# Designs tried in a protein design chat: VH-VL binders against Large ribosomal subunit protein mL67 (mhr1). Part 3

Target 1, 175 residues: Large ribosomal subunit protein mL67 (mhr1), of Schizosaccharomyces pombe (o60147)
Amino acid sequence: MLEKNKYLYIFRHIQTNQVLLSQGNVLKKTALFQLPYPLQKPVAPNGMRPAKLRKDHWVPLLKVEFPNESMFQSVFMQLLNYRKYRSVQPLTSDLLKLPIPVRRRKIMRQEVPNTIADLADILNKEKFPENSVRLQLSDKSDSEYADWPPSVQIDSEEIKLSRGFREKTTVDEAR
Short names: E, the ipSAE of ESMFold2; O, the ipSAE of OpenDDE; V2, 0.75 times the mean of E and O plus 0.25 times the DockQ between their complexes.

## First folded at step 5 (VH-VL; framework fv_gimsilumab)

Design a8 (from a6 with heavy chain R50Y; at its last look DockQ between E and O 0.03; V2 from the best seeds 0.00; counts 0 for: pae E 13.0 > 2, placed apart)
Fold by OpenDDE, look of step 5:
Structure a8 (fold): chain C 175 residues (1-175), chain A 120 residues (1-120), chain B 107 residues (1-107)
Amino acid sequence: as target 1 above (175 residues)
Amino acid sequence: EVQLVESGGGLVQPGGSLRLSCAASGFTFSSYWMHWLRQVPGKGPVWVSYINSDGSYTYYADSVRGRFTISRDNANNTLFLQMNSLRADDTALYFCAREGYSYGDAFDIWGQGTPVTVSS
Amino acid sequence: EIVLTQSPVTLSVSPGERVTLSCRASQSVSSNLAWYQQKLGQGPRLLIYGASTRATDIPARFSGSGSETEFTLTISSLQSEDFAVYYCQQYNNWPYTFGQGTKLEIK
């Protein structure tokens, strides 16, 4: 926890498969600001959406350990930019053929693989030292969504599911 | 009309098991997070467990974790609570409740409850 | 867990009177507080959510206020059908918790 500033956690929503980025192992309320992307915004059955972040609705997708906070920040910001870029791109012809609810679901399903692919792409461009970045996945098969550079060492152990954070601590941050 | 109807309550000995059911009607059951709560007469409700829309995630109160199992059958619009290793302090009126989308995380629909009595 | 304390425990009132119920949280729950009405032999009915927003089809005489640790439910003019037990509930932290309730009875 002392070095949490060099850790990137990516969380997945257990209903919608939406993705949130987090610095450190605790998902903060400010992460909610990552959600309001028009093309990827899911609608509740009655058209409403929870106003607050429910940490228990999120589980860790992957954990990345960087050599330092600076490298983390660089990658984190780039990931956000990639997401924003996708959110403003025109819909493909295939997607336009689908009803809006189906289209939204399909877009949402792509958030996980797209995010993983983005991460790999960013890391390939950054040219970090060999084996300097540690990647741990909740599902090892998710690593297949991208080609990873030599800088990335994939952990053989999978992360365990945890509501809104990676690991319990004696003192957890309040909501 | 939106409705929840609990069933399966009864008298059971300590250490025994019971399975509660909650029949949902009047809404798209598979879209909602569902909860079990219980209430002792003269006391406020106590949250027991919840399950997400597709059943892929469940969560329990500390008092029932490892003993109770929440599940759902979306095809038949039914919520379940399997209660094992029952204790006397599990005695209560058990409610199923819907977590409403429009009301934050509040429970907007409740059943009438099914009574569970654990006694030797 | 967050403890919600309601006051008074019991309140004897007459129809037409203004009623004010209190709910105090042991720690901040922001505005994530709901009020329920429960009549004898029935499940709870949601009245207020988000501390101050009336649920659908709830009469205007019911109103909620407050934030953080102090909350109030007000019935501007009590009706005969309003005699029941009222519970506050926080959904800010797990586990969600309820107050012990305030019983409104006929004076």
Scores: ipSAE 0.006, ipTM 0.609, lowest interface PAE 10.1, mean pLDDT 87
Fold by ESMFold2, look of step 5:
Structure a8 (fold): chain C 175 residues (1-175), chain A 120 residues (1-120), chain B 107 residues (1-107)
Amino acid sequence: as target 1 above (175 residues)
Amino acid sequence: EVQLVESGGGLVQPGGSLRLSCAASGFTFSSYWMHWLRQVPGKGPVWVSYINSDGSYTYYADSVRGRFTISRDNANNTLFLQMNSLRADDTALYFCAREGYSYGDAFDIWGQGTPVTVSS
Amino acid sequence: EIVLTQSPVTLSVSPGERVTLSCRASQSVSSNLAWYQQKLGQGPRLLIYGASTRATDIPARFSGSGSETEFTLTISSLQSEDFAVYYCQQYNNWPYTFGQGTKLEIK
């Protein structure tokens, strides 16, 4: 029998810190549709989607192993929805006062901490069995963006980064 | 099989109320944004309202704001539209629709519709 | 809100013909345009999104093109099951809006 997918892969852009979710360890071009498209919603940031997927610009952020495909699918869809929800929220007055390039960079740099927090929020609300969800990070300090439920076992070994530098980002609460 | 089934339509007098239901099956309902739309025969659909995945955010067309309330029960895979202070121009076939994440923001799944008639 | 105008309103055609339907937006919608097919007694069926991308399981005879304000849906060899009403829909700006429809009917 062929094994059904139970792994979530999350990638980070080495320059912009944008985030993409994937069902496989190789990022597909269609993943770019997860990023804000210009004029998608009244307040969506314009021009944040790269025109082409440069696979050498995206590095692993984290990997999650679920007990089965059903649990994977539920969490994956909820994460996509959290990202869409954020993309339709009105920009704050403080953000609107920034020059557009500065505004875009600030919004994009929130994606790593926001995605990690969203994942933890979903896992805290779901009643998964204790130690049934295995989380592996490329940088273990990123686990500090959230509080993890007993269902999550954080792997002691980091994912080996093949390329890229990252800028450490704090969660920005400009509300 | 992915399916949406509307119910609760009927004939009401102006000023009356109706509650529409939409039963979802074959997909993870709690992961999707859901919409209500309506259609007068011979015309294109008109968007009415949406609700996000956990029900924390809702949005309404200007013509129904303050009169209609969208809600969802994720435990029972059901979407609702409470329609109050109904007017003759609310007469239409009402659809629930799923916003497909793989298809941009287009509506990839629709129900069959439930008719609402507002007249004396 | 953005108005979509479809033409023609009604088109009488025979099976096997190539059909082109038009949709014009009152302002730019980039490529955020979808096409739907609706048969009597049914909800709309998504055909095309992103102006030119076919939805899952849509036959290759359906194709879309255009951007900004002018869009077309082409059916390259009309089948008997393709007689229906076709709608365009923009998802560039809230509220999302639909065209008035084009009815394809047998000549």
Scores: ipSAE 0.006, ipTM 0.524, lowest interface PAE 13.0, mean pLDDT 82
ESMFold2 (binder alone), look of step 5: mean pLDDT 93; pTM 0.944

Design a9 (from a6 with heavy chain S31T R50Y S102N, light chain G50Y; at its last look DockQ between E and O 0.06; V2 from the best seeds 0.00; counts 0 for: pae E 12.2 > 2, placed apart)
Fold by ESMFold2, look of step 5:
Structure a9 (fold): chain C 175 residues (1-175), chain A 120 residues (1-120), chain B 107 residues (1-107)
Amino acid sequence: as target 1 above (175 residues)
Amino acid sequence: EVQLVESGGGLVQPGGSLRLSCAASGFTFSTYWMHWLRQVPGKGPVWVSYINSDGSYTYYADSVRGRFTISRDNANNTLFLQMNSLRADDTALYFCAREGYNYGDAFDIWGQGTPVTVSS
Amino acid sequence: EIVLTQSPVTLSVSPGERVTLSCRASQSVSSNLAWYQQKLGQGPRLLIYYASTRATDIPARFSGSGSETEFTLTISSLQSEDFAVYYCQQYNNWPYTFGQGTKLEIK
């Protein structure tokens, strides 16, 4: 029925909680272009783009397995569009009252729950077969940010990689 | 001139150890992620290990995990691979390679390779 | 891991000819595909990245195309210095992997 599985990988920054989306289990330097450009004078709603990719500062947030490329591309594009839409929305009056560094941190800390909620919203609107999309989280409690459609099967096992989606290095080093 | 030069290869008995070195010149070594790869004649390169720019994180292929240790000395522009418990299937030409910033994650600079032979 | 299969394994050609080398991935790598040239006694030389972008100082006769699972390297007019082994490499998924190579030889 479905010929090749396709994976969406989502990473979280360990310090800022910014989120990056990836087609592969390794973040590419070009993924940083998902973040605001550094030329902006006011603090960007989504924070600032780092000068370079530090792969060890980005840890797994979640992984989604789709039945095929078409479903992956549709969800991936919509998720990027949700992020772009949020970046141009007016700030609330409560946020505008905060000092700029505090405002920035508060906005960035919302990226994880917002991304998870956006993913679930997209999946609820899609017409995917029951149990056709597999979701695996690094912290299973993060699934509580959203209500998931019948198409989503949440893996009972958490992602066990200690840094990135690559094999664990620190556990081997401890021996 | 941007250059990587490997050294330290040779003939080693099974179970033995070798330390490979990679001397970097012509670029700011401390800002680049570095890799070791190996190649058996007639086959494509195979990735071995990776180290980030400041040496705070390392990655290994399953076949070498626990036996090989990648490290770097940014003050002396040198990358290292400590190879312990060597086996016959570790026999290969070993390359260090730079992960390019402006070339995606492709390897834009390679050394000439240093041969490692594991046999009695 | 992602397997890259190159074809042909060996190609015998004369200078001046147009050659096309193939690389097939076992799953989609988007456009995260590079091509390398390796001559005897040397390390690989990066030719193409992002499937179709030439690396610095690579002659215009080298071009790449393709996406997802099917990629090609084309040499539009083969020069004597182009006889070498050519490898494709994906950097979409860990671990990064290479094809087995295509040897381009004279006659």
Scores: ipSAE 0.006, ipTM 0.553, lowest interface PAE 12.2, mean pLDDT 83
Fold by OpenDDE, look of step 5:
Structure a9 (fold): chain C 175 residues (1-175), chain A 120 residues (1-120), chain B 107 residues (1-107)
Amino acid sequence: as target 1 above (175 residues)
Amino acid sequence: EVQLVESGGGLVQPGGSLRLSCAASGFTFSTYWMHWLRQVPGKGPVWVSYINSDGSYTYYADSVRGRFTISRDNANNTLFLQMNSLRADDTALYFCAREGYNYGDAFDIWGQGTPVTVSS
Amino acid sequence: EIVLTQSPVTLSVSPGERVTLSCRASQSVSSNLAWYQQKLGQGPRLLIYYASTRATDIPARFSGSGSETEFTLTISSLQSEDFAVYYCQQYNNWPYTFGQGTKLEIK
């Protein structure tokens, strides 16, 4: 589908709250390379192994429709850069006081609000035409994490997409 | 104590149907991903089917796809396996297993199994 | 499907001995490999996950190592209760698959 190239979907892991970006409404295993933390011991929160994609472990967080693929690509790459930047930032004194497992969990829990805030920041800087970007959220309250520019129109309807993929199904491809 | 108890096994003719149950206790069943496996005596376990926490996603081995249906009743802490069009090669000890929270995708809790024999 | 081959098929050992079991995968499973112990009349018991991490309440004498296609389970000093069948299992790709098992029997 050519039109799907202008759609950004952001998914969150139901256990760890980690965030993955997707071009289109089907989460691909290559998306796992976005995760900032390498697979290491101990096991990630709630036993999740980020090296594997389990589509049923991911739920849609938001959907963004851009005017074209070029605008999508620009925002997508910027989002990845924002994430990378955060991953190399020094830890705060408060975080350093916490045990490593607790620290990791706390950092992961911030991925959702941080990602939303990043998106808003990027869109504010891009200065797209008014109402040219359509934002749909799985939870409308998540829009409160940031101030959105006039280019963004927030859909009154929430996302009804199934976990990690387009449709609810009993059959899926191998990992 | 965390426990899984399978039931419903028995003798059935080829082409027949059987419904297995797995009763879970000692943990919050509705939050765990569950599996069915089977094992022929003297051989290793063979994965059969998987169901996610809320039942919205299921997956099957090729050998049972279209014949078996995995489901769950979270209100009653029960996992099911509906087996239709049974064949002789479906004969095995059937286990339900829990995918553990802290163990990746490994199975941390197993039942004792329920025997299924398909024979004319 | 990924085929896991365990060796040896059977191993006769005495209590106190060091035991090494091997599991080979037909293709890479990264570190998504588990080891189980199964005693007669019982379901399998998880020993090791993610190739080298001991499950809860598993004695320190059990250890796992390896990655990609070659894996090893080691029992540093065999105890009488350790005589059983041991299985490796990959959960890297669907369908999940097990090895044929290694039986530890008393010499």
Scores: ipSAE 0.014, ipTM 0.636, lowest interface PAE 7.5, mean pLDDT 87
ESMFold2 (binder alone), look of step 5: mean pLDDT 93; pTM 0.946

## First folded at step 6 (VH-VL; framework fv_gimsilumab)

Design a10 (from a6 with heavy chain S31R S102W; at its last look DockQ between E and O 0.03; V2 from the best seeds 0.00; counts 0 for: pae O 13.5 > 2, placed apart)
Fold by OpenDDE, look of step 6:
Structure a10 (fold): chain C 175 residues (1-175), chain A 120 residues (1-120), chain B 107 residues (1-107)
Amino acid sequence: as target 1 above (175 residues)
Amino acid sequence: EVQLVESGGGLVQPGGSLRLSCAASGFTFSRYWMHWLRQVPGKGPVWVSRINSDGSYTYYADSVRGRFTISRDNANNTLFLQMNSLRADDTALYFCAREGYWYGDAFDIWGQGTPVTVSS
Amino acid sequence: EIVLTQSPVTLSVSPGERVTLSCRASQSVSSNLAWYQQKLGQGPRLLIYGASTRATDIPARFSGSGSETEFTLTISSLQSEDFAVYYCQQYNNWPYTFGQGTKLEIK
């Protein structure tokens, strides 16, 4: 249980590409509060905050192991702050020219790369010891969204989580 | 004015010890990573040691590990370098330097240095 | 460790001239490169960081360029106070390392 406190899991929605942060490999319902409340209660495919957490709609994006819980908490809070800051920024003129549904989809598509970039930026500023932060990605190509500081060691092994926030089993591999 | 002032250098015999100090002023010392570097005349600086803001992490060059100890007193805005088992090749001008805040910042503030001479 | 090689070792120049200093890294350091000026009897002064960004209160005549393994410091018009030794430094990999320096002397 103590080890889980130093692990950051990031999940993405399979349809909207929205991102959720999780302490540990279990995504809690409260994580949905990270998403903005919809004006007209759209379902997950329409973006915004779903009414319920559907485990099968979320897949792991990356896993980060920190040296300790304190460092984890610091990075976690900063990530949330970055997201909040981004949400209150005025929309660009280009985005304003788009219909609202199209605009929303375009914004949602940027959440994955933005989150990865935010993480890298935060880690660059924190200046943790070299190779003290371990990063595992579900897709190694996602690491290209950012320049990582020396503190980050990118693991060649992909994260072994499946939809539903559990470790992959033989049964899962057969699906 | 932001300033670093080194002291404690001098002449010492091989195997001897020295304690260097670096007094910081003009900035919030406790928020910065600090470093010791040394320079032989006619050569470029060489990194020696690093310490994080609260002293929980310390780092050393291979050449000094086990012999040198970096520490800090944030209450008194002072950085220290305890040097034990000194060797002739430790002779140099020793600088304390501040590491900047931003995206892997370089050393933005340096002292004037304190000379250390190890000789029989 | 990453080795930084500066060229030339010494450069004799006159005030008003354009000066170009080179720094080569043994491996990629991305843009994590700084330039320092050191005058006799003084500690190094940060000129450029991030390969191309001037530090606070650095005159506009100083500029940096380059990425990965090749870097350049340029002084557009040399002033009398610019005669000193210039060092490049990488902070991409530990341990951080410096070049051997380029000495600017008066012609």
Scores: ipSAE 0.000, ipTM 0.585, lowest interface PAE 13.5, mean pLDDT 87
Fold by ESMFold2, look of step 6:
Structure a10 (fold): chain C 175 residues (1-175), chain A 120 residues (1-120), chain B 107 residues (1-107)
Amino acid sequence: as target 1 above (175 residues)
Amino acid sequence: EVQLVESGGGLVQPGGSLRLSCAASGFTFSRYWMHWLRQVPGKGPVWVSRINSDGSYTYYADSVRGRFTISRDNANNTLFLQMNSLRADDTALYFCAREGYWYGDAFDIWGQGTPVTVSS
Amino acid sequence: EIVLTQSPVTLSVSPGERVTLSCRASQSVSSNLAWYQQKLGQGPRLLIYGASTRATDIPARFSGSGSETEFTLTISSLQSEDFAVYYCQQYNNWPYTFGQGTKLEIK
């Protein structure tokens, strides 16, 4: 009956601040298809999704430890649904008035706070036991984008890895 | 095994109505965005409508807006398309399809299709 | 909306041959292109997504390439079960659209 811990890994793009979700500690090329596109054609979707995955451009944003696979799968799928929902919403008239490059940058800059808020909203609605979900951030101030339920324990130590979530023992030790 | 099965197609007079159903099995239906597409013989599929996972948002091709209504019943794993004010150019084979999260926005699961013919 | 044009419309070939199918988009779709196989009386089957990535359980003889406006599906050694109609589909711009199809038939 033993259940193993499961981790959700979330990455941020170093230049655009876009966000990618991962089931593993390494991004796959297919993760790029998570990037949301607005419904309006003039906001060029091509300009918001990179042509290829540059793994050196994606850094840890946060990591969530769940007590079992079932909780992980539920939260992961709900996060993907939140991103899909947001991507199909009409753009506001204020955004539509902006030049396309400016509009793209403003939309992309909201991905970090939006993802963190979505995660907290999902966890607040779930009835998880107190302290059963461990959250670790690369920047602890990012926790301020949301109010967290009692089920979440925010780790006092930030993620210190410079690339990805795997330790680069020889490289990390030299840094 | 993952399956989608359409039903409810048939022969209908112009101006009539028809309700299509799509039964889903083998996956957690309530977590997926679902679509209806249609196909005229000898041509490629054409997108008709989509609905998000909880049914709170629906979208339609311009050619069917105001006449067709997509809906879902997550408790019974069923997708619906209510088609009103049918026209001859609605004649096609209708498919339901699942939008695959893990395969980009491509449609990773399709049904076998249910034929709809609009004529006298 | 984005128009996808497939060529050839029909291709007569024998089993064991290498086949190349083309899809051209009226404007750039980046790598947001999928390929499907459809046999008579069946729904489409996803083969390739992201222009070049095989879907789960798709045989290695299927490969995709291309970007922007020009895309290719290659079947390296046709099997008897590969005679079908093949469609490309873009998911770069709303609404998502399909090509008109290429039918592979026995010579």
Scores: ipSAE 0.006, ipTM 0.506, lowest interface PAE 13.1, mean pLDDT 82
ESMFold2 (binder alone), look of step 6: mean pLDDT 93; pTM 0.941

Design a11 (from a6 with heavy chain S31N D54Y S102F; at its last look DockQ between E and O 0.05; V2 from the best seeds 0.00; counts 0 for: pae O 10.1 > 2, placed apart)
Fold by OpenDDE, look of step 6:
Structure a11 (fold): chain C 175 residues (1-175), chain A 120 residues (1-120), chain B 107 residues (1-107)
Amino acid sequence: as target 1 above (175 residues)
Amino acid sequence: EVQLVESGGGLVQPGGSLRLSCAASGFTFSNYWMHWLRQVPGKGPVWVSRINSYGSYTYYADSVRGRFTISRDNANNTLFLQMNSLRADDTALYFCAREGYFYGDAFDIWGQGTPVTVSS
Amino acid sequence: EIVLTQSPVTLSVSPGERVTLSCRASQSVSSNLAWYQQKLGQGPRLLIYGASTRATDIPARFSGSGSETEFTLTISSLQSEDFAVYYCQQYNNWPYTFGQGTKLEIK
């Protein structure tokens, strides 16, 4: 029997730097529900949810292997909660001074580092066993956005940039 | 029942050494970060040292660094505090405590404490 | 280090009364604050973590509130077993620190 899915893939949009979470290496259309719907008085940028999933517009940001599916689900839900929390926070005065397009771009640029920081924060709180969580990044420099707990082992190998999905490795196929 | 039981306290002269033990039961010991704290009567607890699940990371308060060593034996569910070069101001009730697993860094389980008295 | 100041130092109260204890931090600790109860001859017992979340098996009469630098522990109706010393503790910055405690004594 195959091992339960314990892999988190995080994708970023190549233009907007929006972030999507995925269970598994294939991005599903339901992932778009993670993005906010336009509001009349938004605390987050409007029009952030595309009508259609263009897989070719999304590239893998990082891959996380958890000890089991339950731990994955816990972290996954917490990440969504962190995102939701941010989306309902009032904008700072500095951001409000900016033209709407500039403000939107600036907010979107922060989604990648915020998501990485969120992940680290969650993992720091979840005191998982040492080296029990394996983290692979498309760009190793992205790991600098956060301090990682001893539970996280950062792989020396970077994941390849593949639009819409990440190919399984031989190790992944064996699980 | 989840429980921590300290032992090894006693009377020692300045410059002496003691080894405290903390026996853990009722939970998977190796999954938790563990701590030593101490308390002077009439005062609040003071953090002393902490250790990660497998002992690869240890942390110390400035007042004890270089003199105290925290360690653990996961096979026997035991936490240790080796105290060297003891001073009068090390006199206190020493507690071992478990750091919460899924809700941050609060100490959710404490022992009853073992008394350490440093006096000539 | 972050200094936590509790008030009052001592509070004389009767069973059934509402009790409010305060804890002030010298700098922001976000919501990384815990409350403990310590009875004579015993180790501390965790009551509240994350400023407002009750620990396991803690009676509903205990509640915590606050954020950043101001925190409160409330006992809605004091019971006879609640006479003890109460400590706040921050775990936002190393080293973790405790308040000096508030002693609840019988009036």
Scores: ipSAE 0.006, ipTM 0.604, lowest interface PAE 10.1, mean pLDDT 87
Fold by ESMFold2, look of step 6:
Structure a11 (fold): chain C 175 residues (1-175), chain A 120 residues (1-120), chain B 107 residues (1-107)
Amino acid sequence: as target 1 above (175 residues)
Amino acid sequence: EVQLVESGGGLVQPGGSLRLSCAASGFTFSNYWMHWLRQVPGKGPVWVSRINSYGSYTYYADSVRGRFTISRDNANNTLFLQMNSLRADDTALYFCAREGYFYGDAFDIWGQGTPVTVSS
Amino acid sequence: EIVLTQSPVTLSVSPGERVTLSCRASQSVSSNLAWYQQKLGQGPRLLIYGASTRATDIPARFSGSGSETEFTLTISSLQSEDFAVYYCQQYNNWPYTFGQGTKLEIK
């Protein structure tokens, strides 16, 4: 039988608040390609993609369980497309007035609220059965960034893990 | 089977027009950003245009801006390239390509191409 | 515009050999480099992206390395189906550009 993935894992960077989406409970280094890399593009901010994935810098933001793999794949790809669409838009005049380091930081700080709002927007437009999408947050107040449809059941328990969505044991846990 | 099939190429006079089509199958077309590229024999591909998943954003190479228009019909899984004011240096094999969402701006699925010849 | 120069232009080799193809960028492209394989009458096939990461379903015999301006694609044990033209592509700077290709021919 083919494996079915119906879980979306979302990570937040501990300092910049950048967001990475994952199909697995541990980030792959290829996830960094989700972040803009516009070093020499004329209107986009520079230096927003790290050269290396530091797994200790990325912590759980939220986890979503969908009814099936097809619904997961659709929502996951829409989230990536929302992010990419945002990254190619012309910067506002207010942003262009800012020094590049300040502008870059301001854009990155919007990633958590933008991603949560994007997720809710997608789920509000999809026709999912009531309570069929389970959402668990690391901080329940983050649900306040959006209005959730009846299809979403927000778990009463917050994510307790401090090093991603995996149990504490790893190959290098003792180090 | 994931597949892209281009059509609509042909022989045309300079200043003429052609409309290329790209039929997509085997995947949810409306979830993907799509591109056109072109290739002259013996040379590498050259990027031409892109369009986002909903058709609300388009972007063009400087050499074709104002002459070419990319569009898509998500209901019929079809990508288009309207080519106006054609020039001899537009002669090439034209490909549509899918952007893989885990691969940055790299292209994970390509068609087999449709030839366009602009000759007086 | 960033020019990608591939070498050699043509390489005659036998199945089973180890092959190394080079791509040099006229200025730094960081790790924003992809490799493609193209057979006659077909569109390109993505092999490597991010300079060194294999695309889905690409055999382990294909590997990429390099950064900034110097990149290589290695095929560790050439198979009969690997005879094709190989292109590198940068996606660091607009416009995105491809190399001129390296043709792998049967000897």
Scores: ipSAE 0.143, ipTM 0.674, lowest interface PAE 5.3, mean pLDDT 84
ESMFold2 (binder alone), look of step 6: mean pLDDT 93; pTM 0.945

